VHH binders against Global nitrogen regulator NrpRI (nrpRI). Designs and how they scored, part 14

Target 1, 323 residues: Global nitrogen regulator NrpRI (nrpRI), of Methanosarcina mazei (q8pxy1)
Amino acid sequence: MMDPQIERKLIEIMRVIHESDKPIGARAIADELNNRGYDIGERAVRYHLRILDERGFTRKHGYAGRTLTDLGENEMNDALIGDRFGFVISRIEEMAFRTTYNPETDKGDVVVNISYFDKDDFETVIELISYTAHAGYMISPRVRIFEEDSLEMSLPPGKIGIATVCSVTFDGLLLKAGIPVEPAYGGILQIENKKPARFLDLISYSGTSIDPIKIFMNRTPTSVLEVLEKGEGKILANMRQINSSAYEMTGKILKKAEKVGLAGCITLGEIDEYLLGAPVETGKFGAAVVGGINGICALEETGIEIETNPISTMLDYQTMKEI
Short names: E, the ipSAE of ESMFold2; O, the ipSAE of OpenDDE; V2, 0.75 times the mean of E and O plus 0.25 times the DockQ between their complexes.

## First folded at step 4 (VHH)

Design p14 (from l04 with R27F I28T S50R; framework vhh_lunsekimig_d3)
Fold by ESMFold2-Fast, scan of step 4:
Structure p14 (fold): chain B 323 residues (1-323), chain A 120 residues (1-120)
Amino acid sequence: as target 1 above (323 residues)
Amino acid sequence: EVQLVESGGGVVQPGGSLRLSCAASGFTFSTYALYWYRQAAGIERELIARITSGGYTNYVDSVKGRFTISRDNSENTMYLQMNSLRAEDTGLYYCATRFGYSRPLGSDYWGQGTLVTVSS
């Protein structure tokens, strides 16, 4: 989950860009923020600008720098009140379009979550993510590790970064094949005897401005460790709905993905039928996919301090290593 | 009953090589991470190498490039290939695995250790 400190910095960067009468670059932004009392370097500003670009809040103008989009202007004008659901849908659409991974060739870019944690926790992090992935509650057992000296990522001192595959990769795979996917619900899924049983709680992606993940963490916590150790408990899962005309093709694509390294679809529903207790719109079928951060939930359950940027960026899947 | 049995220790000259083995029984070997620890005289026991169920490896800085950890799930055996051995590599080498992840974190199982001595 995004750090409130990072969100505050993003808002301040957007204010600097807004106040500029011309496109503005990372160094000029850093200099202005330092003038306003922030201790931030050009490298960190470049990292934050990339986040803003990915969220659709800024537009690049080559070497001239960046300006705010209409979305960026609207975001900047609002108070920091919490997670925005409309932002989550917009982010999913953007990252699905950027997905290039092809299960026929095992090549291309996948959507990843980026997490960072104290290097002293490295052993437990790798063990638990490996266990969760091989138990089938992550999208892939492949990760990419970013050390403190990484030129690809600006990390706080004493931290290690880890990229894990995000479930939005499936949205991108299906979109590439001409199949649009609609997020329907975020939820808490009950596992019994290592199999999906029912959704215990659901939050619709329509009609709310509060991130479903934040709501679930507060009222219906996960028990991923219990699932790993006993085959029963609660995990994060999302329910997607897809037009009935794509039923057969969707099944074929998901089976291909499963065989070549991407396995997060926990169950596929029947046309016009509820899936694990979740309602499905007429003319559609449901697909339940494991939440991309179940391994991170397991780590949080042990008391480890870990920060996560979900649906963070694209990585070449071939650069990710199996654990 | 969980058992871990180390073998392959011995006396070797500086610059030489040894291969340690850890034979495991009593659990589903392929699903667990496995570890090599070293205890030298006057020094606390330290983790020197780790291998996850998926084969991901990690090493302490002092052995990187010289030691290689591997596993053979068909034989329920883990290995440590030790090259370019130094006097400071002398010590008792322990095989270990961990079950569970709840607090207190896991339950560690250990072998009895195998002695490595680097001398001429």
Scores: ipSAE 0.000, ipTM 0.304, lowest interface PAE 12.8, mean pLDDT 79

Design p15 (framework vhh_lunsekimig_d3; at its last look DockQ between E and O 0.01; V2 from the best seeds 0.00; counts 0 for: pae O 12.5 > 2, placed apart)
Fold by OpenDDE, look of step 9:
Structure p15 (fold): chain B 323 residues (1-323), chain A 118 residues (1-118)
Amino acid sequence: as target 1 above (323 residues)
Amino acid sequence: EVQLVESGGGVVQPGGSLRLSCAASGFTFSTYRLYWYRQAAGIERELIASITSGGYTNYVDSVKGRFTISRDNSENTMYLQMNSLRAEDTGLYYCATRFGYSRPLDYWGQGTLVTVSS
């Protein structure tokens, strides 16, 4: 779990790196930050740089120092657009509120992720996404494909877009039922014998301005392919916290959701108990949900180049088809 | 046992139409992606069309706009409507399904012969 203050420092470090015309070392970064009013030492900067490296935001050039990757540039730019602290949670809340899908009527909008890949990879993408989804490691087996000539989505030349259902859809469903849901963690979940075992790594939503899922995607720590083939490996998953008063109702809603293909909930925890090794607040229970982009992760593991925008937009769920 | 049986092949003139069928058994038909392949004499078998369980379709450029792949899950049957047939469309047409991903096991029918000639 990252402290929001640490996240702030990370963004500022990236800013300093971006403003440099050449690779910049930790000491120089520290000096610049101090000049900007940050009290930080070289050692601390080195520590933060390691984090940035792990997140794929920076590239190390030996003793010359670091530069930003394209991913880092994008992240920095996003973070610099206003105070992005809490932005991820705010985004989740916004999208949850915008969720209008009703499993009983099969009408309404769900939250989706958008990914882009080369049109030449279409067959492979469809096959593996279908495989992953039907194995139960995506939120829904329904997707929407966007071709280059699509009016609804602007695509780069030669690219195809695919929308996958986002886990935030569950937040929306629960919210519409009057149940407040708190995003707790994004993390890496160990699968053993085709069952969830434990979270291996967690990032708190409250402690970051960066989407935890995006962070983990950049680290490429998943082994979804191994999970699919052997029943053993690592997938992306999220954890929500819900007030204990809503335990029964939550279960009912999730069961309804499953009937319409929204079956991404792994398990509910017991009240006041850790869930899959993740802490839960008193008076609450945990809900573990698969990462909606695990199919995309599987594709990346094959070497296919895919760009993904998590929590991208809303789509009418009826327009999405089982892949 | 997985079985795929193609039918509907025959001789047709250029510009003509045929409809192929593939009857499937031995697996949960509705949950699997299906494929049409063809093999011309002396040429390697080629994928020409696919359809997912949910109905997403894909075509190779050479048949796009002329061929339509479809499926009826209630009858465990896949179809290939072929319009505006050309001499180059001549060949054995196979339906196929695939199990697994990293080490896929492919199942094929015996094929049905399509001959386009004047």
Scores: ipSAE 0.262, ipTM 0.678, lowest interface PAE 2.0, mean pLDDT 90
Fold by ESMFold2, look of step 9:
Structure p15 (fold): chain B 323 residues (1-323), chain A 118 residues (1-118)
Amino acid sequence: as target 1 above (323 residues)
Amino acid sequence: EVQLVESGGGVVQPGGSLRLSCAASGFTFSTYRLYWYRQAAGIERELIASITSGGYTNYVDSVKGRFTISRDNSENTMYLQMNSLRAEDTGLYYCATRFGYSRPLDYWGQGTLVTVSS
């Protein structure tokens, strides 16, 4: 009987409360939800918090805000595991919409992934990111380095942050030309003789609350270093579906992006055909794009501890420097 | 056969400048990160600067602000512009590279001598 949109908001509010170290108030929750792509105000958050209180999922701490009860923690964990609302897809769509980068002027905002690593690993990080990007297994060779004294973000002690361009930037370029993009799969892609061969494994974006690329990074080993050295191995890639009516324009936009150094599009499929073994719906075609974090995968293959937040934020591309 | 050949060394007074070159052949120059090392008498060689294929530079603290590394991929040549030279900069300067992250630095030039003295 309850509106599905209300149920989704309840789950997201619980997620924000779950992730807080301290009791959290409605204003802070609203701010965080807006950062996650929800358009919700403080009064609406208070309305939903009353529902959570009534269900016994939250506990009030006066003016300090709310925490989750044990029942709330359990319900949150169940909801995260079984969530079919496609929160990752919603995040992708919001970040694509916020993309303002214009390849003709080389100005505007792009979507980035943010990774954190120990400052003592800096030389290795620079080497592998540069090598991977210039070999064509990342979206762009431009990055942004954030050190502990960065005014733009809070970094853990002794860590350096690196922003790398996210493949969702392509979705944004297409959307600005009036072409909606449907995220379909993240996957492990076999490379043979420096060419894409087939997807070896796929996770649907519609079936997960976690970016499939993040899942693969943690559970399935890649061999990006082997690809760089020998032209053989496994990389991360994702696949989009696009309505066949946009076939010609999509090709032109992606080719234009390639000319200015955004060379992450691996291949554009034919209408109504599977792409590299990945299913594509009738009336659509696929576009396979390298994962924007394959350089991070190469780093993890060396044993470096590095934490990555895919689809993290927007960044002015002019502040990013070729590595 | 991979070859790295340094040139441009010489004798200069403190505060002077030199520009070193590293001419490369036998590999795809534009693909790989390049390094300058130096070795003073009786000391192990030390990394002083590096430059990625895309031009991102890094320097050891002792030369930062005084030395500038650069590369010209069309000429297969790397450079080290050394300004405000000090006596401690005296040594044999090597360019180096490797192919792939997991490989040691296997390819070195013969070096070019820089002497800073009055």
Scores: ipSAE 0.005, ipTM 0.401, lowest interface PAE 10.9, mean pLDDT 82
Fold by ESMFold2-Fast, scan of step 4:
Parts: C-alpha cells; structure tokens; sequence
Structure p15 (fold): chain B 323 residues (1-323), chain A 118 residues (1-118)
C-alpha cells in the first residue's frame, strides 16, 4: 500500500495526461502542474510516471511521452468521482491542513506562493512588492528570497526566487480553530478611494481544474499600479464562505492574525448578505481576502517577466523577513 | 525636516577599505528603503546598493562581493562597507530615500567623496 500523498500525485499527473490531446512528457507535465499551483520538478514527475507505467495506467511513446491506457482512464475517473470541487480545491484543502502557524505564539508554517525572475530585475521586483504590501494589497509584507545556489529550492540559471504569503494561510488558521472554510470565488475587485467597492468578475472555485486567479491573470487585466498611484483600479481578490455559527470566532482570529502582519482580509460580510456584490449562501457570511500575488501582477503590468507557482509550499513564517 | 548626512569618505590606496555612514532624521527610518548612489566625474549618478526595511539587499554587479550595505534602525543609520577598492570606485557617494512608488528619489544627502589612488 502506497503513501496517500503519492497516490494523490499519481492522480494529478494522470489528469494532466488525460487533458493532453497527444503524448506528453515529464517536463511538460511538471510545467502544467506548477501552473496549477503544485511545486513539482521533472525528476519527481519521472519517478511517478514509472509507477504509473508499472501499474499499467500509462503507455510510453518513446521521447514523445505518455498517454493514459483504458485502465488508467478508469482509475482516474473512479478517483475523480469523489472530488466534487476539482484539483484546485483539493490543493487548497491540503495546504490549509499543513498550515501550523499560530498568531498567538508567532510560530509555525504558512502557505506561500513562489515566483521566479531574472536577477537583473531584483531592484524593481523588491520595490513593487514592497509598495504593494505597504499599501495593504498583499497578505503580508514578509518575504523569503532564494538565491541561485539555494539548497532549499531548485532555481533556473540566472533566476532568483521569492516566496510571498498565500491567502490559503487564512483557511489553515481557521481550520486549526475548528472553523471549516469554503473557498467560493476568485475575482477582480474594484478599489475606489483606497477601499473595496465591488467585485467586477467572479470565477467559482467549484468545478475548475485551473486556479481562478491564474485564469484572471490571463483573461482580465489588473491595474495594481493604478491602485498604488491613485487609490483606484482593479486587484485580485478571493472570497470564502463560512457558517454563521463561526461569525464571532472568525473575527477574533483574523484580528489576532492582523497583529502579526497577516492583514489580507479586506472585509468581512454580514450573515446572509451579499459581500461586495458577490453572492453568499443563506446561513453563511462572506470573507473577502486580497490575492497573495497582487505585487506580482504589478510587476507583469511593467513588462517584467515573472513566473509564479501559486499555493506552492509551506515555509516557517519566522524565516520570512519584512520587505 | 528630512535630512540624510553621509560621512566616512576619504583617500585610500587600491585594495584598501572604507566604511561609509548615512545618518537619517525627520522620517520613520525603519519603514523606508534606502539607497547608495555613486557619481563619478562625467558619468550619470548610478545605483550602487540598496536595502529594504526588512534588510534585503541589492548590488550593482561591479561591487558584488566587495561592498556590503547594512542598516541599524535603532541608530537611524545606514552603512556601506567597501573592501578591495579600485580606482574605478572613485566618486561622490550619496545616500538616498524615496517616499512613493515610481517617483524620483525624494531625498538625497550632500555626498561624501571617495578617492582611490596611489
């Protein structure tokens, strides 16, 4: 019997292969999983592909890569029958569970996004991330920088890595306090006079295999730079729904988190009321949180080439330094 | 009143070392990013090193491994430790800060002269 974490990775890899209309190789599979918020390298994918080959779930096509066998299709479909929320929700649940950070002790692990950029862009990257965090449009002003020779992270040649806090950290904080959180929507939030005004567009986390935040980065442009300069414009944000019974406790936990720099909850809604134009189910209230990568969006707006793996891994918050 | 005051410049032989200081007043020092710029004769003023409020540093390639920028928020002072100095490092060294994104540097010091010669 295999480790459940390995079994989950095998299903994730099979899903990528299923979505390909032609044979797909380990590097392309790793790239696609990283685009979906998973931090996995080509070597690890090759290891898992050999397991899938051994189980008869994949067929080799020389250097062209793999396709799923009929057995592999059946196994994937059987596993997915139980997954009503899709790949992204499964990742959010995993990372929330792995969150150990306690705001009262200021100790433990938080969920981070990892971004890679050319080392020659370092000054611009740090400047814009700092200004975006200072303005309140990132989860935390704490970051972790990874140099080219880092033993903690494999970096492409000539690149520097930066870890920024992911909003899923809030899901984890609430889960550890016994509060279940439902990710509802990723969206584009209009800011007016430096305050949230309304969601302009929403994509449900339910039923998607791609992070809604990644979809918005590709389809609907942000204007984070405009917000920083004028107090008006568009940022990435997401919304959670929480049972009304947890209303008071949720507010207390978020206030404790704010004291240690985790201040990404932009607003908390009223029970049974829409929040910033976004629908909320009866018996619940909404919580709108800034997207953890708004500083990265600002960099893309300047034409900087930056690659981001959202909901990437866990880091000890005490190893992250204020930018 | 915002003020930046550089000190520590002087004449030094090639291969020698100097430590520059920038004393700041009139603003919340710990909150802002700080910069060292160099102005050589006939050359545009260039960024040499920077340090964020959290202590993350950046250097121009020509000084990497030779210069070290640091800050002491309790003393409202930024430092530039310069080792293995070369003739090309000769110039006026300026301390600077900025209050706002995508703006010219809002505050500059008076500069301190570094001369590397035999």
Amino acid sequence: as target 1 above (323 residues)
Amino acid sequence: EVQLVESGGGVVQPGGSLRLSCAASGFTFSTYRLYWYRQAAGIERELIASITSGGYTNYVDSVKGRFTISRDNSENTMYLQMNSLRAEDTGLYYCATRFGYSRPLDYWGQGTLVTVSS
Scores: ipSAE 0.090, ipTM 0.568, lowest interface PAE 6.5, mean pLDDT 82
ESMFold2 (binder alone), look of step 9: mean pLDDT 83; pTM 0.831
ESMFold2, look of step 11: ipSAE 0.000; ipTM 0.312
ESMFold2 (binder alone), look of step 11: mean pLDDT 83; pTM 0.830
OpenDDE, look of step 11: ipSAE 0.000; ipTM 0.244

Design p16 (from l04, 16 letters changed; framework vhh_lunsekimig_d3)
Fold by ESMFold2-Fast, scan of step 4:
Structure p16 (fold): chain B 323 residues (1-323), chain A 120 residues (1-120)
Amino acid sequence: as target 1 above (323 residues)
Amino acid sequence: EVQLVESGGGVVQPGGSLRLSCAASGFTFSYYALYWYRQAAGIERELIARITSGGYTNYVDSVKGRFTISRDNSENTMYLQMNSLRAEDTGLYYCAAGPKFLSGYTYQYWGQGTLVTVSS
């Protein structure tokens, strides 16, 4: 069939055309895709539009641009079933829907990240994750340990697994209260005097098939250890956008979660205002949350080999123990 | 909030005994290796005894056979039983939790210390 990279670009171009209420040209398509975090130029868009034309998925409207044909509408709907772009958004939505945790009862399932590491590193792993959590740079100080012979988790020989709470748990808590949450950006957040100062770098969730937090772990170094020691440095954080109509209810829910040990909410922005330097759409407010894997970043900084699957699965919060 | 609180220090004659306690809160005590350090006047702290999460113990040669480290996970408390005390055992005794092999003190939780004086 098609090359996967070409297929992804064709689908995203069709999405932009579908969302336009008027015919749209290559420059406007490229600009919109760049706004969504894609690195695509007008020339590349023109090339892909030609492919869509040849397949009968788009119709030309002179110099005004393209619209989708009925065939293109059908193809886009079918292609969305296996869509690779927005994979991280789909995963976030799935995990948020599966969240059942209720802060009033301290019962239900939370979203977790799963990490695994050499059993010889166990004491250091527990110590640094504990330290990072109690300093306020993780979602919760509760973890679940999986031993080599665990029936709940298949581990490579000689490895131990650890589950840590994922920030998507907040998306689930808000969704249960009827509040849709839009993941906006993953980023690197500067800490000064033990408080958030500004985002240094941001990657849009809507423009990537790879979790922005994973991208930062590989490209942009954190300095979680420096933050723990001196109150200054760089951590992982992410930003959500929420409709202004939910402002008061969101604040109430996040404060309630904090009181029962889900304390990863760093700051809540004002309606229509930038949050820590990050842009917020009109009619919305931002919510900045610590990355649930900052303790794992601290371990990477010490040279420990640790593999992490963020937004990995659901786990009963009652089975997680405070470290 | 993580806390380690030492108790049991005091003045004792040579050949006497003391039991130090370290009460822990704010972390999952049973997961941690635990340590007793001693600081003599004018020099850096030295590791005297340790006990792992699994109960394995190690001692410096100067205290081996005289001191016994133990832990009670149900009470979140670590102990150091000191017998046959000598003048050179005089110092501030600190409890600590966490991996000793990391450089610096920032990766270990520390108590405030308790003074042991062996004199006659």
Scores: ipSAE 0.000, ipTM 0.190, lowest interface PAE 15.8, mean pLDDT 79

Design p17 (from l04 with T97A Y101W S107Y; framework vhh_lunsekimig_d3)
Fold by ESMFold2-Fast, scan of step 4:
Structure p17 (fold): chain B 323 residues (1-323), chain A 120 residues (1-120)
Amino acid sequence: as target 1 above (323 residues)
Amino acid sequence: EVQLVESGGGVVQPGGSLRLSCAASGRIFSTYALYWYRQAAGIERELIASITSGGYTNYVDSVKGRFTISRDNSENTMYLQMNSLRAEDTGLYYCAARFGWSRPLGYDYWGQGTLVTVSS
């Protein structure tokens, strides 16, 4: 399980590397961080640099040290923006406020992720997303497909777009019922015998400026295909915390959503109890929800190139079709 | 074990229509993507139409607007409705089934082929 405080230190280390004009070593990074008020030694910096290497954010230059990769540069730029303006949390709040879907009427807008891929991969993409959704590892089996000439979505030539339901839709459903929801963690969830077992890795929304789910995409291995074949493996999931006073109403709303195909809530925790190994604040309970892009992760596992914009926009749920 | 059995081929005049069927014996038909391939004399086998488990369809340009692929999961049968047939549509038509999440490359199951001849 990754400590949320480690994520903050990784961001600060990337910031130091970003500001360096040349490769920088662990001792120099530690010295710079100490000058900024952090109490950290060279050995601890070396440990964190290995994590950054494993995530593809840094490149080694022998004895000279590390530089940021293009991926690391992009993540650092996102983190700097988020650190000043809270962009990840603000985006979640915005999309939750824009959610109008009502499970009782089956009408209104849901939050979607948008993915795009080469048109030649269309059959495999639709088939695998369909299977992942029907196996219960996505929010909904409904998708919206966009051709390259679609007026609703600007796509690169030769690409097809697909919208899948985002877990932030649940934040919006609960908010519209008067229930404030706090995003807590994005993570990697272990599945055993087709049931959630424990979180293996967690990134706190409050401990990082980078969207936790975005960090896991293309960097931390999932095994969605293994889960589909054997009922065992790793999927994307996230955790919400909700005030204990809303426990009964939350359960009722999520059950109504499930009946109309929004079935991404894997489990609801007990008040004041850890959920699947993830910490929950006193006076709250946890809700674990599948990541809306697990079908996309399965495609990446097969070697298909697919790009995803999580928490991308709103779509009318009635315009999304079951696959 | 899944077996695919094709029917509906025959001789038809230009401008005529034929409906091909591909029936599956065995189980789990509804979760498979299904395909029609055509092999003409002297030409390699080509994909002409596909339908996913959720009913999304694709067609090669030469048959688009003339052919319609469909499936009936309750009857474990896939169809190819062929209208406005041309001499160029003559060939052996094969059905195939594939589950995309299965790791083997290529198709899981093939039919034996059914002959379509478009002539006067």
Scores: ipSAE 0.000, ipTM 0.166, lowest interface PAE 15.9, mean pLDDT 79

Design p18 (framework vhh_lunsekimig_d3)
Fold by ESMFold2-Fast, scan of step 4:
Structure p18 (fold): chain B 323 residues (1-323), chain A 118 residues (1-118)
Amino acid sequence: as target 1 above (323 residues)
Amino acid sequence: EVQLVESGGGVVQPGGSLRLSCAASGSIFSIYALYWYRQAAGIERELIAKITSGGYTNYVDSVKGRFTISRDNSENTMYLQMNSLRAEDTGLYYCAAKFGYSRTYDYWGQGTLVTVSS
């Protein structure tokens, strides 16, 4: 778990690296931060650089120091807007508000993730995503395929795009029914005997400007293939907190969503109780939902290269095809 | 080592039924797409039916509504239920397994003969 104060210091260090025209070392970073009024030593900077390395935000250049990766550059650019906190929560709120899908009518827009891969991997991609979805570790078996010549999406030669349903769709369904949802954590969930056991790692949504799912994907700590074959291993999941007064209505809406193939809520917690080891605030209950990209994680585990943008855009659910 | 072994072929009268089985040994059957091919005399091998790892099925038009493909991942076995058989269904039936986007198959069976004759 990461402290919000540590997250702030990581952003300041990335800012110094971003502004450097060449690789920069820990001593130089500390000196620059001290010149800007921060009280931080070289040893503390080295500790924070290790965390940035682990998250994939920085790249080592031997004794020359660090530079930002593309992932780190994106994180830094978001921070430079002046909105260091709640950026992902703001994005979730935006996408939830834009969700128009109504399970009663089977009409409207859902939130999707977009992934890109080599067209030579197409059959493997479809097979594993289908298998993962039907095993219950994705939100929906419906996808949208974007071919090289698609007018709906600009793709480089040799690439295919795939849209998969994002778990933020549930935030939107609940919001439209008058139920506010608080995103709490993205995490790694242990599965035992095909059932959720406990969260092994958690990152708070309130402490980062990048989706925790992207951080975990870069670490690649999942074993979705093992879960599919043996019923044991690690998947991506996230947890939401909801006010106790909405307990019955939340259950009703999730049941309706499941009937139309939006089945990703793996467990609903009790009021005032921790859920799968994750903390829940008094007066609330937790809802643990599978990560919408577990099928993509399974593909990465086979060695297939895939680039993914979580919480990417809205798509009309009626245009998505079952696989 | 992975082996696919077909069974269930035989002689049947027009309008009759047969169920073919394809059993796999030593494989991660559940992550493979599985196929039934037919080879009739003087004709190239033709894809008859497909079932994906997720259970979705596809059929060639000539058998749609008459043949049903299914799989049992716990038994590492795939089936082809053939109903309302016609003389034109006569041929050697092969099972095949494929993983990934490729025109070649990872595994093939040796075939089982189906003869529809009066």
Scores: ipSAE 0.000, ipTM 0.141, lowest interface PAE 17.0, mean pLDDT 80

Design p19 (framework vhh_lunsekimig_d3)
Fold by ESMFold2-Fast, scan of step 4:
Structure p19 (fold): chain B 323 residues (1-323), chain A 118 residues (1-118)
Amino acid sequence: as target 1 above (323 residues)
Amino acid sequence: EVQLVESGGGVVQPGGSLRLSCAASGFTFSRYALYWYRQAAGIERELIASITSGGYTNYVDSVKGRFTISRDNSENTMYLQMNSLRAEDTGLYYCAVRTGYLKPYDYWGQGTLVTVSS
C-alpha cells in the first residue's frame, strides 16, 4: 500500500547506497540526493532508511551507515528496469530548457557542474582548473567558488565548492534559438598536436541511467595533464547530433558564444558524415564538445580527492568570475 | 628566469599595520595564482593567503579578517595588507608561485622580515 512517490524515493536512496564505496549515512545520502536535484532533508532520508531496514533491503553498520543486502540489490535492479531508459536524456532536456543565457547580451543562466574538495587543496584546484580552461579544454574560464558558510550552496564541513560551466549549456543556447539538440555520446577523445583526432571510447546516452561522463571518470583513465603539457593525450568529450536544416544557424550561434568565452565546441561535422570516428544519423550533423569537467579530471590525475555532480543546477553567468 | 621580490617588511607595534609587496617577473603574471607564506621561528612555513588569476582569495583562519591579499596585473605586483598585527605574526613572509603539474615546482622570493614588538 506504499505511496508511489515514497517508493521512488526508496529506489533513489538504494541507488545512492549501491554506488557508495563504503557504508553511507543519512546525511551523506541526503547531500548526494540534493546534489542530484532532489529536495530532501536528512530527517526524511532517515525515515526512508527505516522503511528500507524494515523491508530487509539495507544492513546497518553501526555509526558507519548502511549497505544494501542481496535482497536490496535485487529489488533495486527490478525496480529500475522500467524507468532506466532516457533518465539522463530527461535531465539534459530539463537543464537545457532552464537555460536562459544569451551570448548577444552576455546575460542569463547557464548549466553548471558542482565539485567539492578539501579546503587544503584550494590552491592546486584553482590553478589546475585555470590552466585547463585557458588551454581550451573546458566550456568556460568562468567559475564560482562556494565557501563552507555559503548560504547559496550547502557544503560539507571542511569543503569548498566550485561551479564550472556544463556542456548542456550549448543544448539550451541552441534550444532557445529554436534548434533541438540530441545528445548522442559521452566519450574519451584523443588529442594529437593540440587538435581533436578521434573518439577512442563511446557510451550512448540512450539506455543508461548514469551520465556517461560520470562513468568515464570512474572507469576509464583520462590524461588531461599530458594534453596540457605535451599537446597529446585523452580528454572527456561528448558528441551531439543536430538536424541538417539547422547547420548554418548552429555555426553562427556557436561563433557568438565563443566571443563571450563559451568556447567548448571543438568541431562541427559535415552533414551525414561521421565525426571523429563517431557515427552520425542520416539527415544530421555532429557537434563535438569538450567535457565541462576536464579540469576536474586533471585534478583526479594528481591524486586529489574531488566529488563532482555533473549537470547539477543553474547559475547566473554574470555571478561567475574568470579563473 | 622566474623572479619574486618581496618588500615592505619592518618593525611594527602590536595593533599596527604593514603592506607587503611582491614584484614578479619571468612568467605571465596575470595567468597564475599567487601565494603568501609565513615562516615564524620554530614553526614550519605555512600558507597564509592566496589569490587566483580571477581574483578569488583564500586565507588561513588565523589571519582572516585582518589580512587582505590583492594583485595588480598591470604592474606585475601582488600585495598583502596586514592590519591588527599581533606578536605571533612575526616571521619571514614569502611570495610564491607554482608552475607545472606533472612535475610541480614552487618558486619563492627571498622573504621579507616582519617583526611585531611585544
Scores: ipSAE 0.019, ipTM 0.445, lowest interface PAE 8.5, mean pLDDT 81

